# Ledger of designs, part 13: VHH binders against L-malyl-CoA/beta-methylmalyl-CoA lyase (citE1)

Target 1, 346 residues: L-malyl-CoA/beta-methylmalyl-CoA lyase (citE1), of Haloarcula marismortui (q5v463)
Amino acid sequence: MTRLCRTFQTAPAAIPNDNSAKFLVSGLTSKGFQAPDWLVPDIEDGTAPSMKDEAVDNIIEHIPDHADDFAGDILPRVEWAYDDANARERGIEQVTRLAEAVGEELDGFVFPKVGRLDDVRDAAGVIADAERDAGLPEGTLEMAIILETAPGRSDLREICQYATDSRLSGLVFGPVDYTAELGGRTLDGERPRWDGLLEALSNETSAADIVAIGGPFDQLFHERAGVTYYNAEGYADQVAYEATIGIDGSWSLHPKQTEQANRIHMPTVEEMERDLHKIESFNEAKREGTGAVVVDGQMVDEATYKNFANTVKTVRAIDETHPAQTEAYYDDDLLARARDVELIFG

## First folded at step 4 (VHH)

Design a29 (framework vhh_7pa5_2)
Fold by ESMFold2-Fast, scan of step 4:
Structure a29 (fold): chain B 346 residues (1-346), chain A 126 residues (1-126)
Amino acid sequence: as target 1 above (346 residues)
Amino acid sequence: QVQLVESGGGMVQPGGSLRLSCAASGFTFSSYEMSWVRRAPGKGPEWVSTISSSGGSTSYADSVKGRFTISRDNAKNTLYLQMNSLKPEDTALYYCARGFKTYYPSGTLRYGMDVWGQGTQVTVSS
């Protein structure tokens, strides 16, 4: 696993409020399961056009105060579009300002509305230029892109192949803009799910060993007779489907969604017990000079061992970043075994 | 495992009283706002009452103000609803719900409910 990203939480970097940085600071100071793996201060669609400069100013002001205490990664979403020169110019200015002021505290940038591979290369070049101008080491700042245009979908494989030797570390699905790009419609309240695109995204990102993140679930709440309900079941269904097809993480619009997605993307207690038992059994067999063993009717060899090792590696990555989450989710004995077990084959 | 278990429902005549209880487990009860919500036969859910995490603040639907009292015992992880002067229109399945504080994407503060019990039936027969 190259990167930990169970949750991609966008938070408007400026809102029309007495404290315009309220959501940014809330994300940066989040605790327990509400702490996202990737916090995305949003300058683009989440922030009003009149507030974009204030959004940049808020990121510059508040990131230094919180970055050391925020366990996850911080990647602002800047303005960009493959077909809008004005959006590109604003995005270049935003990346340049942020890299110079807080580039040492940031982990990267998110670029929306990317086109074909050459447009992705252009975006990477913007970050490279900003790194150089700010005096940062080359490759300090990573890039994630939102897959939400027809040309981006057309070059999906080429873009992921480029990622294997570049700063591109993740692809995020943007269903709203993608549906609009294709001229898709909502009929009788039914939106397209794009399950085929999500499977293709999972395939190409897995081949490149980079992060795949699903699209946002915007039905956050229901109102009935003055009562507001969080739509926990709807979001859980989407996140579970994403996990089932090999998507690494989920887009979150709210701390309650971050809490659910962080839990759903963790190996279950049953998976941990199962895979640890197989690893421990194989380790014993290997110490005795054997290369394969049958555990609970299943052959465990070097190839299958690596699959079970991925469960332990995922838990260790979560534990290293968010120990409060692992301590709350697993019992002490199980977590100690995951921390201490020897991984013979990576 | 997060659970809410309601009890104390039953049949009562108009003007009577009932006390509902909700036993909470699997979470830090004292950190959450709690609510009572009811669903009458053939109708959608209606919010009844909310109590803050400390118990210092309470709110009620206009239909129950002055008749119902919400309270909590954080040491016992239990939520209560004292229902007095019951009316036939109070007949409903009553749910205990875990409240939470949340924000719209616009920055507007909202209160929502993310965990519900199985409910307890209250029937006020005339």
Scores: ipSAE 0.000, ipTM 0.185, lowest interface PAE 18.4, mean pLDDT 86

Design a30 (framework vhh_7pa5_2)
Fold by ESMFold2-Fast, scan of step 4:
Structure a30 (fold): chain B 346 residues (1-346), chain A 126 residues (1-126)
Amino acid sequence: as target 1 above (346 residues)
Amino acid sequence: QVQLVESGGGMVQPGGSLRLSCAASGFTFSSYEMSWVRRAPGKGPEWVSTISSSGGSTSYADSVKGRFTISRDNAKNTLYLQMNSLKPEDTALYYCARGFKTYYDSSGLRYGMDVWGQGTQVTVSS
């Protein structure tokens, strides 16, 4: 179970090109802010039906060469659907092959199009069976699921309650399939936003202490002044909204999106300065036997201290996995303070 | 909401200097790389310079290297371009842009820039 997932980057595991593994290898060898917290080699919707066997072969071939150098987690998205027996059978075979060949290098699997809680349990059982057959220790492979069906939404609370004591470590929103499932429409260019779904997802995953990840933003590029360029404004607006409602991370479709989401999900310099100052001031006062202090006109007590401590804990989690990112984002002094400060509560 | 407003353009003689400014609003300026891009009469956009979010790293097009200096003031949400030793071929509409230079993907060459200002005209003529 992992708690660090600012970015969930899907990368097609095979494309119709001379180098069919191009995007998979690009993801595995990503550097700096373009390195996702979770890399998701995609066998499902990101890979053409005729290329799915090649996708599995590419994962088996390339993961061993790169897994040790890749700081984040690697979770292939396999085929699955609560209402399609053929997709389920292909998914079982994919999980079985991948666990046997590269299960020691993988961190888990992503299951799309899940149904009610029993379907989620079935998916978890597929991973458990594959671990056993491959001779891997029990609990070696985690599971994330994509919330993108009506029955999955209906059982959201039950699924998150199940996650508390299981291999299920994250829920990801899939707006395209969810919209299609409900018969939703795009009218006059206005796409469904599903803000209420995202708030519900944030609530239930937070209650279960697992990660929530927002949906993909597929408007990757647009034109201005005759030039095609990356749509950073649209993606930044989505990621910022996700962060404001308590969503832990964002789905990225491209290294440029991964770079933005990794940065936006980091505490800002202003947040770090503010929260560190309050922690340092409280720590000093606590050594004198005071349970509460006033810092810059604001009361700091045990309850508010825990909130400031969350900022420091988040930075420390990122720093442990991606020290180059924290060193590039924060000033040397500020980062040293975050690394060294004593956390009395939280 | 998100806006970039350029200023400081004008007419100068060859060898002269100008300083362009770009006022940013509606986003966390200190979290983004910023660039200057220009469009000369009858030509497509040309990337000029990029500066990192902290200001610690800068990059320049070969055509302006050693003559132009990009800088930023994160406290004022402002990007600058100091242009020295101006040449007639520097005549262009100069845009402030959020983001960085180009990259390649399966669809070809792409720019890493998403928001552009209205531009400020620089004319170098005797």
Scores: ipSAE 0.000, ipTM 0.159, lowest interface PAE 12.6, mean pLDDT 86

Design a31 (from a01 with K101E T102W T107K; framework vhh_7pa5_2)
Fold by ESMFold2-Fast, scan of step 4:
Structure a31 (fold): chain B 346 residues (1-346), chain A 125 residues (1-125)
Amino acid sequence: as target 1 above (346 residues)
Amino acid sequence: QVQLVESGGGMVQPGGSLRLSCAASGFTFSSYEMSWVRRAPGKGPEWVSTISSSGGSTSYADSVKGRFTISRDNAKNTLYLQMNSLKPEDTALYYCARGFEWYYSGKLRYGMDVWGQGTQVTVSS
């Protein structure tokens, strides 16, 4: 089963403000549905060039105070680019410093602007070297990469095949840098539609059983009659589309977006009731020696059972990590059934 | 449960004054920008004023500058709007709203979520 990642929340690790770590700390201390599955302290594009060192310092200062209380995974986004040696050098230094200082509290690293498979292998090697130098057990730090370059898109299948036996656990779509690299245009506020790429990403990551995460929705606010409103509808539309095509999670830029994406990527009450009923009915019939059974007009066999079991497994993974979220979303009886039901297949 | 509860509205004659209050609960009030927004009968919402989380900076709509003063008491989790020299045009339902900051692509911005139920202000003789 793929790792839990309904939300990939980037938080700038330093901003030009008296409290430069305010968004990092906000991400680490968010509760309920605002708690991301993956928090990504951002040294790269979310942090100004002059503030990169302060971003690293803020991560080192604040992660130890909060990591034990943070239920999700923490993966800083370091500097990197397949075609920029200076960015690579800074990224290596950042990974080395972070692994040494707070590697026991971190779950991995995110590498942006990756090239072909060999560049992804190089990034994995940077983490392996840092683990060794810091005295961490080999393989304890995972890697996610951002799919946002032409060579990275070209090697998508090869990269996902590599992921099946490596520290690479997730691929994240970066539409802004990808659009820019291709010379694509945003016309009159219309975002580029990457439907074909998102389907390919969903396909290749599903084949490899690793996490697929959609791109950020940067229209966080909209203005009407002089009032600036949170753009809940726009973000919900994007996340719902991602879910319909099999993308596992969404990029969020703020706890408000994290709240929406966490909810939308959860199985609905209706889906869980339906799938639990089918599993329970099949389990009863199977105890009688039946190989297949019809529940509510649908044939349930081993293959279809596994699909229903995935709903239960997803809820169990969320429940294990964020019990406050499952308890708030599902009725006590429905949640108890999901916790207790026997899964015969899958 | 996040709640904003407005009070202090009522009937007042032109040229009079009212002080609105908003009691906040269920979140760390001192960490959020706060705003007042009003909706006149038959019209859409109009932003009135915003105050920073510390209270160190304020901004006002042109229609109320020099007449209205926004303030806050973080120890009491309360937002205020002092309204002086009230005009019939100020007749509206006044909402307390919570704001929050967002930093993306080199820009620090803020917007609003969570609104109270509003308090009615009627300016008539």
Scores: ipSAE 0.437, ipTM 0.668, lowest interface PAE 1.8, mean pLDDT 89

Design a32 (from a01 with K101T T102I S105R R109Y; framework vhh_7pa5_2)
Fold by ESMFold2-Fast, scan of step 4:
Structure a32 (fold): chain B 346 residues (1-346), chain A 125 residues (1-125)
Amino acid sequence: as target 1 above (346 residues)
Amino acid sequence: QVQLVESGGGMVQPGGSLRLSCAASGFTFSSYEMSWVRRAPGKGPEWVSTISSSGGSTSYADSVKGRFTISRDNAKNTLYLQMNSLKPEDTALYYCARGFTIYYRGTLYYGMDVWGQGTQVTVSS
């Protein structure tokens, strides 16, 4: 069963400001559609080298005050790299310290710049060691990794196969570091699209039943006639494309992007009405002793039923975590049907 | 729905004063930085002033510094611009705008996402 992750919001755990925890606290206290499914307090690329210790301190300080009221999952992004022993040592220390101090409030960790499968296993071992040292139950801290290196891409299939029986619950695409790793270029403003990589990511994570998350959209603002506008259309286009190819969630850099991605990754009212009608019609026919039934010109059997059931399961997962979002988006009658309908298959 | 509605514009003589108001609805006003931006006839938009979410920090364009004061009332979801010693060059359509900051890879990015319809200010003898 795949975990809910429509949004993967990185929040720098320390910034050079009088209130260095400003974005971390904002992420922890966002409400409604701005509340991310996964909040990622960021020690790695989002935080300046001189502020990494302060970032760890801020996570330890602020997470206990907010974790009980935060509906989603909290997974700090620690330092790591398959080819940098110093980054690995800092990451091990960060995981160890965070698990000891606030491991009961955390849901897992995010590891960037992973290499081949053995490097992913090493990262999982770091979490396992930290759990034991902190006295946490084995397997309570999950792992997500960022797919952003050539060796990581080479072992994508093997990594996802490992995920089926491990703490690895999600893969996130990191286009900036991946492009740099391959020596890719932007020419005349044209950036790599990585459509083939995203399709492969969607395929392998779907086969393993784990979360796939797209890369950050870094064209945050656009300037026209001397005024800087938030690029809502560009982000919406990326999120819609990700959803179209089976990517489960989107990387967000701010509650404003989280609001858009949370909405776009919800089944539409039309999808809910369609799929609930088909499930209800099949359930009724099944109770009357018929197997296959035709609803709105489509034959409904066990295989097609499971497809409709996925829509209901997605809404139920969102509703369980963020009932205010489902109540705002769906009519009361439609939501009640989604909550109450019997799922015979899947 | 998110809305910003400006009011308080009009015609005034040079040296006069006007106070603009912006009524915000559909979002948590106290969580956002707010700005005033103006567009003079035949010119592009010019940033005028910004106020932090708490009201504790303000900034102004050099052309208006010392003459204009930005303020906010978070209890009433209202942004204000007190304009004193008005000049003909201040003639413009004035927009209330919602701004926010994103921190990404060591860089602070600032931009605006919601704009009002604007209120016309004409300074003429």
Scores: ipSAE 0.433, ipTM 0.691, lowest interface PAE 2.3, mean pLDDT 89

Design a33 (from a01 with F100Y K101E T102I Y104W T107K; framework vhh_7pa5_2)
Fold by ESMFold2-Fast, scan of step 4:
Structure a33 (fold): chain B 346 residues (1-346), chain A 125 residues (1-125)
Amino acid sequence: as target 1 above (346 residues)
Amino acid sequence: QVQLVESGGGMVQPGGSLRLSCAASGFTFSSYEMSWVRRAPGKGPEWVSTISSSGGSTSYADSVKGRFTISRDNAKNTLYLQMNSLKPEDTALYYCARGYEIYWSGKLRYGMDVWGQGTQVTVSS
């Protein structure tokens, strides 16, 4: 079953500020709906070249103080690129240092700018070597990759097939670098949609039962009637589209986006009431020995049951990691039903 | 219910000083970073300064460094901007803003989710 990742929040691990770890610590200490499912301390594109060593040092310093209280997963984004040997060498050093110092607190690593399948295998090998050298149990550290290169897109299916029996647990779309890789242009602030790529990403990750995450939305604020507001509508439109095509979660650049995406990726009260009713009714009919099941005029078979079960499984996964979020979002009776219902199929 | 109300603007000669105040209500002021943003006629908003929730950290736009000082009084739910050595280029409508710093694509950016109505500062001879 796919891991919980409604939100993939990158937080620069070092910024040019008196407190360079400010955003890292903010992410690690986030609460309620602002707590991402995956926190991604960023050493790569979010951190200036001169500050990358400080970023590693900040991760080593601050993660042990906060990891036990942080309910989600922590996966630093290291340096990497399929076509840059120097970036690869720095990434190997970063993974090695982090695994040795804080590998027990980390859940994995994010590798950007991956190439074809062999490059992904190389990245997995870097983590495996670091685990062995640090004395961590095999498979302790997972891997997510950013789909943002032409060779990576070309091998998408092969990469996802590899994920089925490997440490690769997630694919994240990087539209900015992908657009640049293809020589695409941004005209008058127009954002390429990449709808076909997102559908392909959803298809291949779903087949492999791994996490799919959409790309970042960097138009965080806009002016309305002389007042500057958070751009909730633009982000909601993107996240809703991602959810409708089977993308599991969204990239977040800020706690406001994390809060919004966490809520949008949760089954609604209406969805949960509907799907629980279908499951409960089917379970009762099956216990009574019927060979044909019709619930509210709809024929329910194993395939449709599994769809309803997915809603319950998603809520259970959120509840296990973030019980305060589910308790705030759902009525007590509805949540209790979701916790207790028997799932026959799925 | 959430409100920010600026005051202290006015007309001043080049080289003069003004102190702006912003009264906050309807939220826990001490939990938020606060900023000053200005908008000159015919231009978009320009970030001026930010102060951390505790008041322990401050940041300034290059155009105002050494001349402006941001401060806050959490007991009074009030934000201040002391403006010294004012220039004609400082003429703008000054807004108190509730917001936060974000870092994206190698740049520190200042995001705002609530703005006041603004207070006019005019620097002219």
Scores: ipSAE 0.029, ipTM 0.385, lowest interface PAE 6.3, mean pLDDT 87

Design a34 (from a01 with T102V S105H T107K L108T R109Y; framework vhh_7pa5_2)
Fold by ESMFold2-Fast, scan of step 4:
Structure a34 (fold): chain B 346 residues (1-346), chain A 125 residues (1-125)
Amino acid sequence: as target 1 above (346 residues)
Amino acid sequence: QVQLVESGGGMVQPGGSLRLSCAASGFTFSSYEMSWVRRAPGKGPEWVSTISSSGGSTSYADSVKGRFTISRDNAKNTLYLQMNSLKPEDTALYYCARGFKVYYHGKTYYGMDVWGQGTQVTVSS
């Protein structure tokens, strides 16, 4: 995987509050495990229609003051829809304004409600035009899209194939809009699981070597005896499931969720110790000219070695972006081994 | 470690007043909404009051509106509840709670994630 994205945190760029930029600034200034890999200042569904211009203004005002201190990637979610010309027009204006004013501080844009492959190409063209107009180097700004329409699902494979030689770097699942698009129903005790769609998303993005991100957890809080509690257990269950099926990261709506998802998407201490031992033992045997290698009763070949190497590569990517997180999670000796070990295959 | 420590509870006669305090530590107090929640003997928890992170907005349960005042001092990391015209039915364990807002699909959601151990308020003749 070429890009780190354990967490995709949408932060409304403007809210009806004394400080309309509160969530945007919170996302830009979060530390430790609350710092997202991808921060997504949200102009679209996260921001009220009357506040969308203020959202753009807040992004322009606050990002330059924080971008140098923000370790992750910053990708605003603009307005877009394959079947809504007014949303497309507003999105084009938003991309153009943001690229001109703060394009050097941004890493890309997120486009919601995309249609078939041609609509994805149109969105990529909007970014390309904005780069040229702003004088940015070609290919500086990446694109992620939200998979949340029937046409987008139909072209999933074609879109991921296009991603292998384009600015498209990630696909994010949008279950709420997708369920609505299909006319799906929410019944008491019955919710669509989308397990088959999530497996297909994981498969196609893995084949293209781009990022797959799960949908937002919509049971944010639960009530017990008249008091509303944060649903930490429910979110942890969703993130763990996403990780088990090969989805790279999770959608977060708040630094509290980002903290959980960042931790769950890290290799455990046990996984690191296991995989480092296998790699180190194989490397030593190869230096000594040994042809056949058995470590802890298991035959190690190039394919099994690459699996162990993926653990180390993931930790190195996290460490490069968020050294405070790796230093807090792994002991000094284990982290030093992960930093220094030679990867012969992988 | 995140901690909330309540104080100021005690015994008081009907019509009396008490001021509760909550000392916060281990987090950026000025970034969070804060609430008071109470639990009367043999009953479930009841939300009492909430104050915004800046202190500019407050809300109250109908049962205490006009009698209780919530306030905060962000420089001192302290939350307050001024309780006036106390009634026997205000007898409860009072908890300080940290909350946060999530803005999702055009709506603001609010919920709590951290609680103090509580301070006992007893209103009796």
Scores: ipSAE 0.396, ipTM 0.704, lowest interface PAE 2.7, mean pLDDT 89

Design a35 (from a01 with F100W K101E T102V S105K T107R R109Y; framework vhh_7pa5_2)
Fold by ESMFold2-Fast, scan of step 4:
Structure a35 (fold): chain B 346 residues (1-346), chain A 125 residues (1-125)
Amino acid sequence: as target 1 above (346 residues)
Amino acid sequence: QVQLVESGGGMVQPGGSLRLSCAASGFTFSSYEMSWVRRAPGKGPEWVSTISSSGGSTSYADSVKGRFTISRDNAKNTLYLQMNSLKPEDTALYYCARGWEVYYKGRLYYGMDVWGQGTQVTVSS
């Protein structure tokens, strides 16, 4: 099940501040391109051990006030680990409390540090048990997992095969924990590149028709003459690479990263003009009874038509969820064409 | 579309005053800390002043303390900088910047966006 997920924004559900929920509320109230497709209230690594109960309380308090106005999906990241029984017990309690209190407003849960396929099944069972106990319809809460352990990487294909007929809808790459799990080192300041893992992630999720999300980019800022500036160029490079290899979306740590990733994962104006022209030309030729269609030197048949249709379908999915984003990015005539065009194939 | 539009700059003599304005649109202005940042000829950017989202707290660079006053009108989505006792060294392009913060791995990071074209302030000696 391919869902709209250009951006996976983690927001700490509680911080040591007079307003401990300030980042959670900021994520829930972001507008325009800063509104993430998936908002991930973070109880796990984003929240201090002493504040995890407060994080759960903040989610319960603030989600009902904002869920109806939040266009994207909301999936809290709970505590979990395949090799830590205490983290598992806390995660079970967190899922149980959240499903009972705000399960109707949530779209699912994110589980970090998953092990092999059986551990993923165990996590899915936790959600199923919580749905039953809360009186929610079975299958209403989805699951995304973070690929960040050696056993998880070993079972990547099996996990994605399981996803085709389960609540598992997305896989997210966690490079920091994965590097630590493997005992990876930073030598001469070089960060590990996981190009082979990212290609494998793209391959297996694409075969299963579920979403793949890249890892976080934590070089958020650079400084010039005492002023801190957002590192736009570094994040754009990572997101562009992810898009190039077929990763569906990007992990965001801040609304500014969400804004960039939302835009980079959208079809460009040039792509829209090109693909709409090909679709419209093919549709007209078919109405006139012409069999062979060549547009801009390319033969258009059913297979190539479906490729062009994917551009339109992506824009329609964004438009349905975030009309303010499509209206800001495309001119009125181009957007109207994308909304109205008949898709004969696809 | 997020927009910050600065105005009110110009040429003044030393000891003169100017009031800069910044019109904000496309975001919930009342939810963000706002700052003024300047770039003097031949120098990098320098932070000038910050105001909290409510307007209840302000801070200033040592070079402008007692001379500049930052304020905001959340009902009008507008940020202001009242500049008094201007000096030749205050000559710069002044930018309205939106403040933002990130909590990541147990640390709070504070940053600023520079969104407008800026407004030129020239203090002739």
Scores: ipSAE 0.235, ipTM 0.582, lowest interface PAE 3.4, mean pLDDT 87

Design a36 (from a01 with K101T T102L Y104R L108I R109Y; framework vhh_7pa5_2)
Fold by ESMFold2-Fast, scan of step 4:
Structure a36 (fold): chain B 346 residues (1-346), chain A 125 residues (1-125)
Amino acid sequence: as target 1 above (346 residues)
Amino acid sequence: QVQLVESGGGMVQPGGSLRLSCAASGFTFSSYEMSWVRRAPGKGPEWVSTISSSGGSTSYADSVKGRFTISRDNAKNTLYLQMNSLKPEDTALYYCARGFTLYRSGTIYYGMDVWGQGTQVTVSS
């Protein structure tokens, strides 16, 4: 069973403002549907080069005050690149400092700009070394990586196979850096869509039972008469497409995006009612020794049962982490059935 | 369930004053910058003022500088706009907006979420 990650929210760990930790603290104290499943304090591209040290300091200062109250997982994005030794050196220092100071409160780390499988293994080794040096139990800290380089794309299958017995729990698509790496262009207003890559990402992560997360939506805003408004429709369209092809979660850059993606990545009321009915009917027939089960003209066997069970498992994972979200989204009776139903396969 | 509820509008003569309030709920008010935006009849929305999360920094549209003062009370989750020396051209629906500043690769992006029905301010004799 995969970790819950409907939303991957990057928040700059330091910004040039009165309160440099403003967005970090905002993420840590978010409520309702704006609470991300994964909060990603960002030391890498979201934080100015001159503010990287302040970003680490802010994470160390603020996470202990909020981690127990934050329901989701916390995974800082450190500096890294398969082809930049200086970035790797800074990333190693960042992981080491964070694991020593706040490793008990963190759930893992995000590594950007990874190369081939051996580079991913190197990143996992950095976390393992930091765990050992900080006295944390082996396997305490997980790893997610951003798929945004040509070598990383080339080794996608090998990387996901490695994930089946490692600390690697998620892959995130980074379209901006990937497009730049390949020399991709925006022509006639049409940006690269990477539909084939997203389908491959969904396939390989599903085979490995790890999280797949889509890329950020960078057309965040509409401008009207000098006023900037959030582009809700554009983001919803992207998240819906990601969900349609089996991607588990979406990258969000703003609490409003987190709110939309959290909702879109939940099973609908219609899906829940359908799948619960089929599970309950199969369970009843099994208890009574009826043999073959046909529900609403459709044969239910172990394979189809497992598909229905995935809906229930997803809702239970959300409910365990964010009960206020499930209570707001589903009818009381439907939610109680999802909580109580016996899952005999899967 | 993020909610922003504006109040304090009304009718006033030119040169008069009004104080608008915005009650915020469903989010950590003290972590967000807040703004006032207005929409006059037959015109698009116009940004009026912004205040930082701490209240330490404020900014104003040129049309209202020196006349309007934005403030906040983080203990009460409330945003205010004190409007002095009101003019007929200040007649509009005034909306409370939750603002944000994103810093990405050396660039600062500004955005606003607007949810309230607004509060009507009418300046006429």
Scores: ipSAE 0.013, ipTM 0.376, lowest interface PAE 7.9, mean pLDDT 86

